# Ledger of designs, part 3: VHH binders against StAR-related lipid transfer protein 7, mitochondrial (STARD7)

Target 1, 216 residues: StAR-related lipid transfer protein 7, mitochondrial (STARD7), of Homo sapiens (Human) (q9nqz5r112to327)
Amino acid sequence: FQSSGVQHHPPEPKAQTEGNEDSEGKEQRWEMVMDKKHFKLWRRPITGTHLYQYRVFGTYTDVTPRQFFNVQLDTEYRKKWDALVIKLEVIERDVVSGSEVLHWVTHFPYPMYSRDYVYVRRYSVDQENNMMVLVSRAVEHPSVPESPEFVRVRSYESQMVIRPHKSFDENGFDYLLTYSDNPQTVFPRYCVSWMVSSGMPDFLEKLHMATLKAKN

## First folded at step 4 (VHH; framework vhh_5c3l_4)

Design v53 (from h5a with G53W D105A)
Fold by ESMFold2-Fast, scan of step 4:
Structure v53 (fold): chain B 216 residues (1-216), chain A 126 residues (1-126)
Amino acid sequence: as target 1 above (216 residues)
Amino acid sequence: QVQLQESGGGLVQPGGSLRLSCAASGFTFSSYAMSWVRQAPGKGLEVVSDISWSGGSTTYADSVKGRFTISRDNAKNTLYLQMNSLKPEDTAVYYCARDLSPEWAKYLEELGMDVRGPGTQVTVSS
């Protein structure tokens, strides 16, 4: 159990090199696939598929937790810094829970068709535990039926936890992002290769640069 | 990459003293709470002492309270454990560790995080 009772920050994750868990109901081991200055990227297989769950551990010392959090919630600004976005709109807000339903249409690399996502996003700022959380998952919504124009992604989950080094308004934090989706493609190996080499790294780098530019 | 390296262990007679050091690198040491954890032969891990990021708050296990003192030097990225009045029951491998919230314990186990040092052996024997 927790013994310090003050500040705690997540350790940098280390990918396991031993132990495959191939039994049904057991989680697969994480594999590190990228080690960059500001983040490390791991993946693990989703049992029964050619797809992966991704995990990112990142650290920044030049932006505040609040700035980074707010840039991710700003749909108008995301359309400006994320060149892959074709459409990003808030469809509905639930005043009781604070949840938002969004419709997001994004480019995928040729020869893949563009994908669209309908997802619910929830966020919280936990002042007592000194953390911010952003969670998204695919949902169905009657205002956004499937269209032959785009391939609908029906399986999508994203969770980000941000932990300040000091406060929400001082530079420095760690974050952990866990992400998975099923783009429903006949090119799953190509899609996985793109996600690791470009999709995820480019997104994270652009998000950081967007946060620096929006710094006020 | 997080690295923690303990030193200062050894063989000492009952009633003796040792000072353990932990050199930290690869992270912002001054932003983390730190702990000393030990494992006696054939037993589980025991948290011996912890210290807040600033050094302003410390706690101790009942087994070592009044005998051990934890301290840190943030300018040197170093954690210390001063051990006095050592007993045979203090014989263990001592590890330096970063403080972990319960939310992160899953990730430590699942991803094999290197958040503890390799340990330093303390043997209290006549």
Scores: ipSAE 0.000, ipTM 0.165, lowest interface PAE 14.7, mean pLDDT 79

Design v7 (from h5a with D105L E109Y)
Fold by ESMFold2-Fast, scan of step 4:
Structure v7 (fold): chain B 216 residues (1-216), chain A 126 residues (1-126)
Amino acid sequence: as target 1 above (216 residues)
Amino acid sequence: QVQLQESGGGLVQPGGSLRLSCAASGFTFSSYAMSWVRQAPGKGLEVVSDISGSGGSTTYADSVKGRFTISRDNAKNTLYLQMNSLKPEDTAVYYCARDLSPEWLKYLYELGMDVRGPGTQVTVSS
């Protein structure tokens, strides 16, 4: 018997048959690449590239689902805790669908140029299934054309599902994040190595600390 | 830790009926939408039916509408598929799957299943 009754541990992500086949038509498998205190990270190759799709499973017991969710939606607060952000602005909102289009400009590690992203973000709170969902995908927008100042990332997808252990307003939840992008670099191995060893872990740790700080 | 186990498959004649069961363990069953997915010999996966965590919402593939009924018993952590008027074309391995996808998300991203059972074989033959 568990006192909360709603705490659960989602399984390690398993590949669905998605047509992610190599030259022999075989499905790509998930590979665990990191096991940290608060999260586990897996990757699988994107066929024909040096790039990977990533999946993160994480658990926190010291912050609420709603706090964690809201910190990710707060663009002004993210500019304060994320030192890599050069620019982060909402350029359009659809009040009916809840969709937002954002322009995000970020530092990349030397020797890479800074990247910019134009992406649509949508989020929902699903009370029937007791989860919160946040999804993003690269789009084109006439108000933000490509600039020679930054490298435009044209292939970007992110999906996060947050599941409470108890309620949206009580400490404790699991989250599942699936992520891929193509930063368009002549140093793809260096970029992949940086993201796995530094980029993703540092971002997730800073996001957790930012949520704790916002709580107080 | 998380486990899904199907049962109830077998050999049946055309026009017959079968009931599949899926026993779930290692997670809060009522908090997850669940699906039945099948794979016919030499073909890809087909989503047959899904059901919300509460059981209040269900969907069906056009190929099975009016013949199959999905249901769940959250007190028993069990998912069911009642299959009536079976056809040779229903011959497949049937999988129970846990689905984290809200319906609206399917229009933006194909999220799919995050865990699937080992499957149970259904053969419809004279």
Scores: ipSAE 0.000, ipTM 0.133, lowest interface PAE 14.8, mean pLDDT 77

Design v8 (from h5a with E103L)
Fold by ESMFold2-Fast, scan of step 4:
Structure v8 (fold): chain B 216 residues (1-216), chain A 126 residues (1-126)
Amino acid sequence: as target 1 above (216 residues)
Amino acid sequence: QVQLQESGGGLVQPGGSLRLSCAASGFTFSSYAMSWVRQAPGKGLEVVSDISGSGGSTTYADSVKGRFTISRDNAKNTLYLQMNSLKPEDTAVYYCARDLSPLWDKYLEELGMDVRGPGTQVTVSS
């Protein structure tokens, strides 16, 4: 992202051809999966795997960046607006880094088993570059071992950057979300297909509606 | 204009040492956490180390912990990575990155990094 503070985040991912192996930092080609009113979704292969990295570019004009950011951080409110949540608890907070470790248990549509996630998240508000950042990744935690009751997601990474159109407290922003997954046995192909075609779009829509309902 | 420029890469034998430098300009260096990120041939990006703006907090990937040391000189707007006991698996292009997020050990795409330098090649080979 540019440091000027006036510009939006970088343009949507551009299609690029593969170069010679490991030359010049050339990227795998992005493929558009979905083009909706409020967002676009792309994927690209993770080299050496059968898995994909996903990227979402979205725009809202009826909520503020701060409202959208705070709704994502509010675990109590998340349990109210996200009907798929079985459990969502902060396990540990690191006072030095500001990191939080969460345990999240969520329904998947029948016949899929419910999944659980143990992940660390970090967030920052960068006033100089006029953006907010939220990152998460799966971790192991001794107080939350694997349970036969749920399918543990061991590979989960997400990064979201929110860039205001005006200010953090005025309506209008763009966001970029990058999601990657490397589940050896956790997400069969049919589960991944559901997440991309229904799960992620539904989550984003519910998050938007929850933000609209949040009181200023 | 925000700019980052790495230097100090090269060819070294297993067990050897290298020191990487990153010259930063165009922003208040001491206000930002900084990272060293690497990309081995055919692999994704790996965050090897992070340091807070003040230098008071550092984090290391398990793969480099005990061998690499990150440091910064805010008076010179320079970030350093001291790499000891180098192994063939450390062979990668190393990037200096300005980080908008607090310290963490994870693979970063450009979306997790605000600005990244052009990189410097490190090759560990007998």
Scores: ipSAE 0.000, ipTM 0.120, lowest interface PAE 15.2, mean pLDDT 76

